# Ledger of designs, part 3: VH-VL binders against q9vr94

Target 1, 124 residues: q9vr94
Amino acid sequence: GVTEEQMWSAGKLMRDVCLPKYPKVSVEVADNIRNGDIPNSKDTNCYINCILEMMQAIKKGKFQLESTLKQMDIMLPDSYKDEYRKGINLCKDSTVGLKNAPNCDPAHALLSCLKNNIKVFVFP
Key: E = the ipSAE of ESMFold2; O = the ipSAE of OpenDDE; V2 = 0.75 times the mean of E and O plus 0.25 times the DockQ between their complexes.

## First folded at step 1 (VH-VL)

Design be2 (framework fv_becotatug; at its last look DockQ between E and O 0.05; V2 from the best seeds 0.00; counts 0 for: pae E 12.7 > 2, grease 21.2 > 18.9, off the site)
Fold by ESMFold2-Fast, scan of step 1:
Structure be2 (fold): chain C 124 residues (1-124), chain A 116 residues (1-116), chain B 107 residues (1-107)
Amino acid sequence: as target 1 above (124 residues)
Amino acid sequence: QVQLQESGPGLVKPSETLSLTCTVSGGSISSYYVHWVRQAPGKGLEWLGVIYYSGSTDYNTPFTSRLTISVDTSKNQFSLKLSSVTAADTAVYYCARELYYSFDYWGQGTLVTVSS
Amino acid sequence: EIVLTQSPDFQSVTPKEKVTITCRASQSIGSYIHWYQQKPDQSPKLLIKYASQSFSGIPSRFSGSGSGTDFTLTINSLEAEDAATYYCQQSYSWPYTFGQGTKLEIK
């Protein structure tokens, strides 16, 4: 695994790419999302989608289970992996039946599910 | 300690299929993407496509109709097939591992010459 | 596709000079730029990842900077072993693309 510092460094790179694309999402709101306070709005959901696509966890609004499990092994410290593996498996169906455009609903559904099922929640 | 090694015929006739394998040693292939990149003599690097261990692929648009990338997880091998080759396909072909979105390890490259 | 344009295409330099290579992206790519060194008859080798992070084992004379569309690779004090072609590469979106390369020749 990686260190927590390496995990947060990678997360910062994803935020630096995605946040400027969604100027209606303030730094304060992005910080709140990082801490598990996840609004349900078009701009915040599509910001989340941008990051999840960079993580290769979502493709065209569909959750990618195998890709997500492998990215978890690459991007998370060893101490996080059991909790995230559990949460990912509990949330694997969270995007089923949801339309991606225009509100990026699958991204909101996935991240909210993960936050509700993971004790050590982290996001960029 | 992770190593990638390309292998396959160095000479292919025009109109035939170019076939290469990339063998990974020093680690499992089931945790990263493998890309194929080529370089024509004296020219720059050109991205061909990518595969994840699950078999999921993406190909660069100019190659979509001619290119197939596949994986055999039991052998730790990735394969590239490029059909209907011409002299323009003469190049050194590399496989490269993507970790954290960068190509951290590359194979040594194999020169494929398309000639009659 | 995202086009990366490097400058200069070629530079002949003397040892101990400071060398600057630039890479310009056709659209904003955040910090998803990586730099590679390729010596004749060898595979490319990763030098700098994510615009500014040194890869393991890379000499401290190599550094990278930039964000958005404009990126720079700097060799602070050129050594004879640095004769090579240098490429930038973006990982912001598929297809991944490379710059055309900058060839450094040491006098």
Scores: ipSAE 0.006, ipTM 0.539, lowest interface PAE 14.4, mean pLDDT 86
Fold by ESMFold2, look of step 2:
Structure be2 (fold): chain C 124 residues (1-124), chain A 116 residues (1-116), chain B 107 residues (1-107)
Amino acid sequence: as target 1 above (124 residues)
Amino acid sequence: QVQLQESGPGLVKPSETLSLTCTVSGGSISSYYVHWVRQAPGKGLEWLGVIYYSGSTDYNTPFTSRLTISVDTSKNQFSLKLSSVTAADTAVYYCARELYYSFDYWGQGTLVTVSS
Amino acid sequence: EIVLTQSPDFQSVTPKEKVTITCRASQSIGSYIHWYQQKPDQSPKLLIKYASQSFSGIPSRFSGSGSGTDFTLTINSLEAEDAATYYCQQSYSWPYTFGQGTKLEIK
């Protein structure tokens, strides 16, 4: 696995790519999301979708279970992996039936599920 | 190696606007936050606010009506403006880089005195 | 707003002794606490990040521990150059906040 510093380094890169694309998402809002306070709005959901797509966790609104598990092995310290593997599997159906593409509803549903099922929640 | 340097007038009259510049050298500013922190003489550290290179900001609650932080990416410069100053705003003002959630580089600090 | 309360405010200590400084957060902040050293008339310097990770070039006598609400900075064999004020700072949420500081004098 990787160190916590390496984990946060990779996460910061993703924020640096995605945050400028959503200027209505302030740094305060992005930091709230990082801390697990996840609003439900079009701009925040699509910011989250941008990050989740870079993690290969979501594609066209559909949760990519196998890709997510592979990225977890690359991006997380070993001590995080057992809890994350369980939480990721608990959320495998979180995006099923969601079709509201303009509002990025699947991204909100996936991240909310992960937050509720992973004790040590980390997000860029 | 990244270096931050504060500059601006060291003396400001009451009710006027305090204006400072933080110049970043030795690296790109595109990947981290710049914070302003101040320290009144003999006192602790007080966080004022933060800016990302995109221009997004957050300010500490007491300063939300008086503080403006901005960035000029062409000059690698961040600016702080604090309006309606009083003697209580006399402090050493620091700019600091946040990379990965901690302040790893700090400027030298510049004393600003608010006096008639 | 997250309040950080340090203890003690001041301590006079003998070289080579162990010093423990605590920081208590008003709510759980995970490991998003960082420790800084500020010597007289100098800028703060990062010592410990994420509760327990030493910053580059920091002497091994400095260590940190804790999670949630209770955090500790430890200096195991204190040296005269360690006379400074020490601050904890949280990066869990905006606004970022500092503890009030712990001033350490060497006798």
Scores: ipSAE 0.008, ipTM 0.555, lowest interface PAE 12.7, mean pLDDT 86
Fold by OpenDDE, look of step 2:
Structure be2 (fold): chain C 124 residues (1-124), chain A 116 residues (1-116), chain B 107 residues (1-107)
Amino acid sequence: as target 1 above (124 residues)
Amino acid sequence: QVQLQESGPGLVKPSETLSLTCTVSGGSISSYYVHWVRQAPGKGLEWLGVIYYSGSTDYNTPFTSRLTISVDTSKNQFSLKLSSVTAADTAVYYCARELYYSFDYWGQGTLVTVSS
Amino acid sequence: EIVLTQSPDFQSVTPKEKVTITCRASQSIGSYIHWYQQKPDQSPKLLIKYASQSFSGIPSRFSGSGSGTDFTLTINSLEAEDAATYYCQQSYSWPYTFGQGTKLEIK
């Protein structure tokens, strides 16, 4: 598995790609999201969607289970994997019935679900 | 590639404990979920339980009081213990690796017969 | 637990024929269904994962479809080596469960 340092470094790269695309999302708000404080607005939801797309966790507003598991296997330290596997399973239906456009609701729902079901939660 | 192999006594007496070992080769033992599945002669497949990456376990409801699954990372081995066995526990026992919610690698299975 | 019911239980077919096996779940499980092939005196082998994705090394004549509660495994042109028992398995929730199996014999 990767180290925590490697994990956070990879996360920073994703954040550097996505954050500029959403100028209404401040660094402070992004940091809050990283810490588990997930707001519900179009800009923040779509920022989250950008990150999740880069993780291959969501595509066109649909949760990608196997892709997510593969990415988690690559991106997380070993000590995180079991808890995330369980959390992902609990959240596998979190995007069902939600419309992606225009507010990126699936991304918000998925990340919120993961936050609520993963004790050691990490996000870029 | 990953390989799993079950081993243990092929004969167990009623009321005794069935003990099996699953030896994993070709990969890191701690990186995957490992399940135990059994198949009675001429019957279908029955899920027994799972051991997670963390070493935690979950068991199928009928076996919660009798089944123990454990891991020895130093030996790359998983263990199954089923106590208080009866003739109904006669089966081929498989260990299988779960990768992303499907069983992609199976052991060859080992027959355990419960008989006095 | 989620009950999986396969149909038929047994089928005798001629080589090159198309074979269809169905699996019905007692509740909706999305695409969390997998198909396994088990030949006599062998362990099960993964054929199809997540209802329709072929596992590595599986011949193209094997395919899967379905979602929700009804799923199908199809062999487009049966070969003699396909004589086996086929199982569906759900990973939607604990406990994992299997269908009762469908035995295919080749005439």
Scores: ipSAE 0.551, ipTM 0.875, lowest interface PAE 1.1, mean pLDDT 94
ESMFold2 (binder alone), look of step 2: mean pLDDT 92; pTM 0.938

Design be3 (framework fv_becotatug)
Fold by ESMFold2-Fast, scan of step 1:
Structure be3 (fold): chain C 124 residues (1-124), chain A 117 residues (1-117), chain B 107 residues (1-107)
Amino acid sequence: as target 1 above (124 residues)
Amino acid sequence: QVQLQESGPGLVKPSETLSLTCTVSGGSISSYYVHWVRQAPGKGLEWLGVIYYSGSTDYNTPFTSRLTISVDTSKNQFSLKLSSVTAADTAVYYCARDFSYEGFDYWGQGTLVTVSS
Amino acid sequence: EIVLTQSPDFQSVTPKEKVTITCRASQSIGSYIHWYQQKPDQSPKLLIKYASQSFSGIPSRFSGSGSGTDFTLTINSLEAEDAATYYCQQSYSWPYTFGQGTKLEIK
């Protein structure tokens, strides 16, 4: 399956696309998000949303369970898949009832839920 | 030290709404799930539902239409409302916290709620 | 939902005896099983998390093992204070579910 190096290379591509779209999000803040330190602000939430949309995990503020499971199989090393399948299932309802505009609240809720429920948390 | 404490009326009339509060002290609620679990007299543990500190909820299927869980982060309080109660809802109600699939590290002491006219 | 079945339902045990309690899941749950002790009129207390990790402050006589569908809680040398009901619980998926419980009484 996919190596950890290939996983991080794909992550870098997504970050390189999304970070320039949110110039108020510094490289330092993006690095903190990568490490699970997730602030709750419009700019950081919408940066996270940009990446989750590239992963096909969110569409218009709605979590996409089957798409996410399919993308997980493509993007993650085999050793990560069991843990992420569990985390995805526990977090499948994390976006329910949240408004997407203007603050990208569903993206914040999903990523925070995943960070708190996955032992081997990774993000671009 | 971290403590969870349930509070609310111990007696509720049939057809009314059961309302409980769980107060967390000695620790942060940030990044935690808080679950509600009940135990009818002489029976086992039954999971009711969960709330993440951001307000995201999930409810066990039998309770979906009558259960609401909410959080007030300014008070470190989690609330449970269960509508249209019957004698079958008589139980000890617990709140318990969970971080990252690690199991329930801290439980409230439990509060007995009796549904009776 | 994931069903957890414990065995035995009840056991009357002699002090210093080695006791084993089993928990079987209706589907594979990896290591996402946790064990609790509940004494009369008290809240449950976490003993073992993630199938085999002792929670802080728990006596060394308690241990857990297993993965997938079959899990075991072992009390290596039973003490009088271990008279209680023991529950397994899965955190693999919502809804979280518990086994039916195993009641241990001291002779």
Scores: ipSAE 0.000, ipTM 0.533, lowest interface PAE 16.3, mean pLDDT 87

Design be4 (framework fv_becotatug)
Fold by ESMFold2-Fast, scan of step 1:
Structure be4 (fold): chain C 124 residues (1-124), chain A 117 residues (1-117), chain B 107 residues (1-107)
Amino acid sequence: as target 1 above (124 residues)
Amino acid sequence: QVQLQESGPGLVKPSETLSLTCTVSGGSISSYYVHWVRQAPGKGLEWLGVIYYSGSTDYNTPFTSRLTISVDTSKNQFSLKLSSVTAADTAVYYCASEWYSYGMDVWGQGTLVTVSS
Amino acid sequence: EIVLTQSPDFQSVTPKEKVTITCRASQSIGSYIHWYQQKPDQSPKLLIKYASQSFSGIPSRFSGSGSGTDFTLTINSLEAEDAATYYCQQSYSWPYTFGQGTKLEIK
């Protein structure tokens, strides 16, 4: 693993790439999402999708289990890994059957599932 | 298939708390959003709030200070509590299930709640 | 909040007539509009989901169209059993909102 500082630095990079693409998502709303307050709207869901695609957790609206587990090892501090491993396994089917276009519903479903199943929730 | 049924007192006194239960049968609730919607006599449908399949809630702004929605997954039940009721809260109350954002496909039969002394 | 405005509020219609109900959103909502039928003393029933997808078991005379801000529910050949109030509803963002309803009466 990485340090918490390195984790948040990677998170900042992803947010700096994705937030300008969704100008209807304010900094305040993005901060709320970081803290687990996840609204259900096209713009916020597609902002979340942008971040999850950079994390290699979603591709074309489909959850990528193998990729997510590998990226977790790279991106998260060691102390986070057991809780995230548990949460990822509980949420691995959360995107099944959902249509990606136009509203990025898989991203909302995955992040909401993770928030509800992970005690140490972090998001950019 | 999944079925929903509302239950609770049909008569509530002004200033008291209105308490309703929505019981789910025929399937799991863990994959559904569950909404509460009401309809005053002769009026249209009004969305009150939702509980996510995971337990997180969102409430319509006029009800934020008075409304609580909760879930007990072990009992397959959702609950609505609306405090400080007035005659304006007289309505048929429905619970309805939704697969993500694709429409409320299953509705309870509704329960009429009259607020009177 | 997103406001949905239906037209007309009321229409008296003859059997076999084609009926069109419109729903206009105050902002773009993609295809996240759903249509419900409510008969007197009954629960609403989902007819059309995601603007144009017929819900299971719904007669083919019902169809939906539109995207963005303007949506239409069409009943191609009205039957007596279609006397009801029809509502549009958006699931694009919280809070969810309904249109005011369109009441259809059979002559």
Scores: ipSAE 0.006, ipTM 0.540, lowest interface PAE 14.8, mean pLDDT 87

Design be5 (framework fv_becotatug)
Fold by ESMFold2-Fast, scan of step 1:
Structure be5 (fold): chain C 124 residues (1-124), chain A 118 residues (1-118), chain B 107 residues (1-107)
Amino acid sequence: as target 1 above (124 residues)
Amino acid sequence: QVQLQESGPGLVKPSETLSLTCTVSGGSISSYYVHWVRQAPGKGLEWLGVIYYSGSTDYNTPFTSRLTISVDTSKNQFSLKLSSVTAADTAVYYCARDRGYYEGFDYWGQGTLVTVSS
Amino acid sequence: EIVLTQSPDFQSVTPKEKVTITCRASQSIGSYIHWYQQKPDQSPKLLIKYASQSFSGIPSRFSGSGSGTDFTLTINSLEAEDAATYYCQQSYSWPYTFGQGTKLEIK
């Protein structure tokens, strides 16, 4: 498995790519999202979408279940994997019907579902 | 090529503990779920439980009080212990791999018959 | 637990016939259904994963379809070697469950 440090380092790389693309999302707001305080706005949703696309969890507004499970197996420490696989399974239908919604709505739906169903929530 | 092989005593007395080992070869066990499934003679498949390499387990409800699944990473082995056995526990026992993507069991052991009798 | 019900329990079939086996789930399970073939005195063999994806090396006459609660395994032109018991299995949630099995016998 990866260490927590390796997980965090990968998360930082994704944040470094995505946060500058959404200048209305402050570092403080991004830190809040990391901790599970997830606003529902176009800018924050599309920032989240950028991260989830880098994780290969969302592609063109559609959740990618097989890819997400594979990426979690690569990106998470072993101790996180069972909790996240259960959470992902509970949330796999969270984006249904939201493809092409105007405010990156699939990303908000998926991340909010995961936050509500995972005891130890982590995000870049 | 990944292979799984069950081993253990073929005969267990009622009230004793059934103990089996599943040995994995040809690949790493560090990212897989290993499941135990049994089949009574002439009957269907019954899921018993699962272990992830980290040691995390889930057991099917009828077995929660009697079943322990464990892993020995140094030997690349998974073990199953089922306590307080009765004749109803007579079955072929399989271990099977799930890659952790909820894709079904792509590799199975050959199965080992365990008979519970006095 | 999620209950899977297969139909038929048993079918005696002639070579080259088309066979359809159904599996119904007690609740919606998306596409988290897998199909296995078990020949006498052998371990089960994965045929179809995620409702419709053929596993490596499986003959093209085997196909799967369905989503939600209703799933089918089709053998388009039955061969003598296909005499076996077929099981569906769900991986939607723990505990994993199997259908009761469908036994195919060649006349």
Scores: ipSAE 0.000, ipTM 0.526, lowest interface PAE 15.6, mean pLDDT 85

Design be6 (framework fv_becotatug)
Fold by ESMFold2-Fast, scan of step 1:
Structure be6 (fold): chain C 124 residues (1-124), chain A 118 residues (1-118), chain B 107 residues (1-107)
Amino acid sequence: as target 1 above (124 residues)
Amino acid sequence: QVQLQESGPGLVKPSETLSLTCTVSGFSISDYGVHWVRQAPGKGLEWLGVIYHSGSTDYNTPFTSRLTISVDTSKNQFSLKLSSVTAADTAVYYCARGEDLYYGFDYWGQGTLVTVSS
Amino acid sequence: EIVLTQSPDFQSVTPKEKVTITCRASQSIGDYIHWYQQKPDQSPKLLIKYASQSFSGIPSRFSGSGSGTDFTLTINSLEAEDAATYYCHQSYDLPYTFGQGTKLEIK
């Protein structure tokens, strides 16, 4: 199975792609988001959206349940999977009715929901 | 009330395509997916595949090259096509309601027997 | 794929007996196990979902327990109408799989 080191390595690749696209998001703020301290602002939400789109969890502001479950199996260690499956199912409606442009509100809603429902929260 | 009902030819010749439909009522197909399960005479249950509310599909490994599941939202109907059939495909075919990897099958159709014979 | 092994394959039982059916998964599946009852010439009927939650309209004599790899379905006081084949089903990972079934006959 995927190790924790492999999971974080994949996460680093996604951060390395997305963080430069949002120069107003500092490394400190990105580290806070990684740790579950998720601000609600256009730049941080759209940074989160960039990561979630690379994970194939969101497309055009819509949550992709089946894709997220498949990507979770590829990206997470076996020990994380049961809790993430429960959290993903609890959060599958979190993006419904939200406008994507310009503030990336669906990405904020999804990640906040996951953080509130997953005990071992991980994010790039 | 929630209902699922299978229909289609009960006899199919070897090498031809087995084609079934599942007509549903009592729920919105945008909220649920449909699974197909079969049972050979006197044997257990075998999962064939699923179509999710998104329209995407997953198939059990031995069927990937010859199975197609589709949906017609205007008719509330799901379809199963299994190509290149043999006598081993003789079974009762069920459709059942369930959305994703984590959902049990809460309502089932009555099942339809398909016999593969020349 | 995840293999589910049921025990026993067959049991002949007397009314009012307590019956336990076991389902063992080849890997940990949390609580993503569901139990079905199938009577001859009928479709399967959901009894228990997510290891221990009774489905609507199911008699209280049916209960489920377990987590991880070992799961049980219990019928606390068997009725004549409970003669059927019982299947476990895992929804943890694709492909979905079923146990081989446990057939209960009334003496």
Scores: ipSAE 0.006, ipTM 0.541, lowest interface PAE 15.1, mean pLDDT 88

Design be7 (framework fv_becotatug)
Fold by ESMFold2-Fast, scan of step 1:
Structure be7 (fold): chain C 124 residues (1-124), chain A 119 residues (1-119), chain B 107 residues (1-107)
Amino acid sequence: as target 1 above (124 residues)
Amino acid sequence: QVQLQESGPGLVKPSETLSLTCTVSGFSISDYGVHWVRQAPGKGLEWLGVIYHSGSTDYNTPFTSRLTISVDTSKNQFSLKLSSVTAADTAVYYCARDYELSWGYFDYWGQGTLVTVSS
Amino acid sequence: EIVLTQSPDFQSVTPKEKVTITCRASQSIGDYIHWYQQKPDQSPKLLIKYASQSFSGIPSRFSGSGSGTDFTLTINSLEAEDAATYYCHQSYDLPYTFGQGTKLEIK
């Protein structure tokens, strides 16, 4: 298992890649998303999509269950895994029927579902 | 099964652009990040940059104005272009696969291609 | 950038000897350190990831330890095939950096 420090360091790498691609998303807004305050706008949704694609949790707007379970097992501290397995199972259909272009709606739906169903929510 | 192989000209003239290709097989290029690392003769390893599976790139600070990393999914190829080369750019250039989430360790490397910058 | 300093730079060793290579980071990096072996005219090969986790297929004589700023690669019983240069690599922050290398020779 990884430590919380390692988890947040991996998150920092993803944020460092994705945040510059969405200059309309301020550091303050990204920090709010990290804390579970998730706005629904094109720029913030597509920033979230960028990170979720790096996590291999979403591909072309579709949730990737098998990939997400593999990545969760290696990305998260052992103490987080039971809660996240529960949340992933509850949210596995959250992207069904949603269009990715232009607003990255699947990413918003998935992250919002996870935040609402996971007690120890973490995001870069 | 997983393979990466660098190719390109062995000799480049000063002030020209160095162009290298990394051809991959045994995995989906859309699912992995690829890093470029170089090694000058008799020296250690130097990280140049990365292209993530998302298509985003990050470059090491001294190379940001000269370096471009790109991907061509139809050819299973990653490319590196380094402009305005000098003798200091003489090195073996490697491409290396980042394990899944860009966790940062390089599980498989290409064999390396030597590029000499000389007139 | 994070600077990694290895010691020793060079060591001449006898087969079956226990070898220790150290890597010191200029700041705390958790366990985001990875170790590679590079034989002459070959590409680097991953040995240890995240300070202490063996990569698949790596002989059990190789092990890693450490956290924070001080990391160690240990070869508990050196074989002739272990003559190589060893590098540590940090993935804690961009840019990624490598140590200067430790060259092991068999005498």
Scores: ipSAE 0.000, ipTM 0.529, lowest interface PAE 14.8, mean pLDDT 87

Design be8 (framework fv_becotatug)
Fold by ESMFold2-Fast, scan of step 1:
Structure be8 (fold): chain C 124 residues (1-124), chain A 120 residues (1-120), chain B 107 residues (1-107)
Amino acid sequence: as target 1 above (124 residues)
Amino acid sequence: QVQLQESGPGLVKPSETLSLTCTVSGFSISDYGVHWVRQAPGKGLEWLGVIYHSGSTDYNTPFTSRLTISVDTSKNQFSLKLSSVTAADTAVYYCARDYRGLWDYGMDVWGQGTLVTVSS
Amino acid sequence: EIVLTQSPDFQSVTPKEKVTITCRASQSIGDYIHWYQQKPDQSPKLLIKYASQSFSGIPSRFSGSGSGTDFTLTINSLEAEDAATYYCHQSYDLPYTFGQGTKLEIK
């Protein structure tokens, strides 16, 4: 486990890389996504996909369960791990059958599932 | 081929620090963590703590102030230190590999165990 | 902390009998239950992971089931070498905990 400060520092790095890549996603919209208000649009979904790819949770629109479990141990404070293990188990099939192009639908499906199933939802 | 072996003094005096090592072979300690579990004579298993592959640790609540788990990658060893011991700390101490993968979790390989008696 | 309560504490059984051991969690833990076998003077051995997945090399007579709060380990046809204490273990939340154990003795 890491501190909450370390978790948010890693989150800031990912956001600093991904947000400029999607200029139609405003800082306010990104802040809303951080807080679990997740719109379903191409630009916001693909911004989310960029972050999830940096987390090694998605690769080419496919959820990476083994990688996600390893990254969870590295990136989350120990107090968060309980909820995230539960959420990952409930959401592991959320991307199955979805096409990545053009709307980054797998990323939206995964993050929405996690938001609906995790009490301590965090996102960069 | 994968093996863990506990070692340390079999007798520790009350109020002293109990120090044990767990030597690993057959896998890279950088890829795995280790749990420490103990068993008092005739009793069940009690989880003490874990050190993850990242080097972070978690300890069971009764032990937070007395327990330190560490790793020395150059020696292929994990270590446990338990301070201020009493007779209640008399137990067989095990180290066990922390395996985490795709739907594969468990303490999948255990050491033989080492008996530690706390008495004068 | 999550408390795991096993039943029975002790059972004397005849070879070839079907044996069921239960483990109840004090709160819902999904399928984050693992089962271990400990023979006298030996280290614990992983049998079943995530409630129902057999660990490699484990005889098919061992099976696990359950989710949420209620879990079972079943030995479909008991062999003499199965005399041991069996423990459930949860990895859902810290601190990780074990049940108190179920001792099986062969008649």
Scores: ipSAE 0.000, ipTM 0.530, lowest interface PAE 15.6, mean pLDDT 86

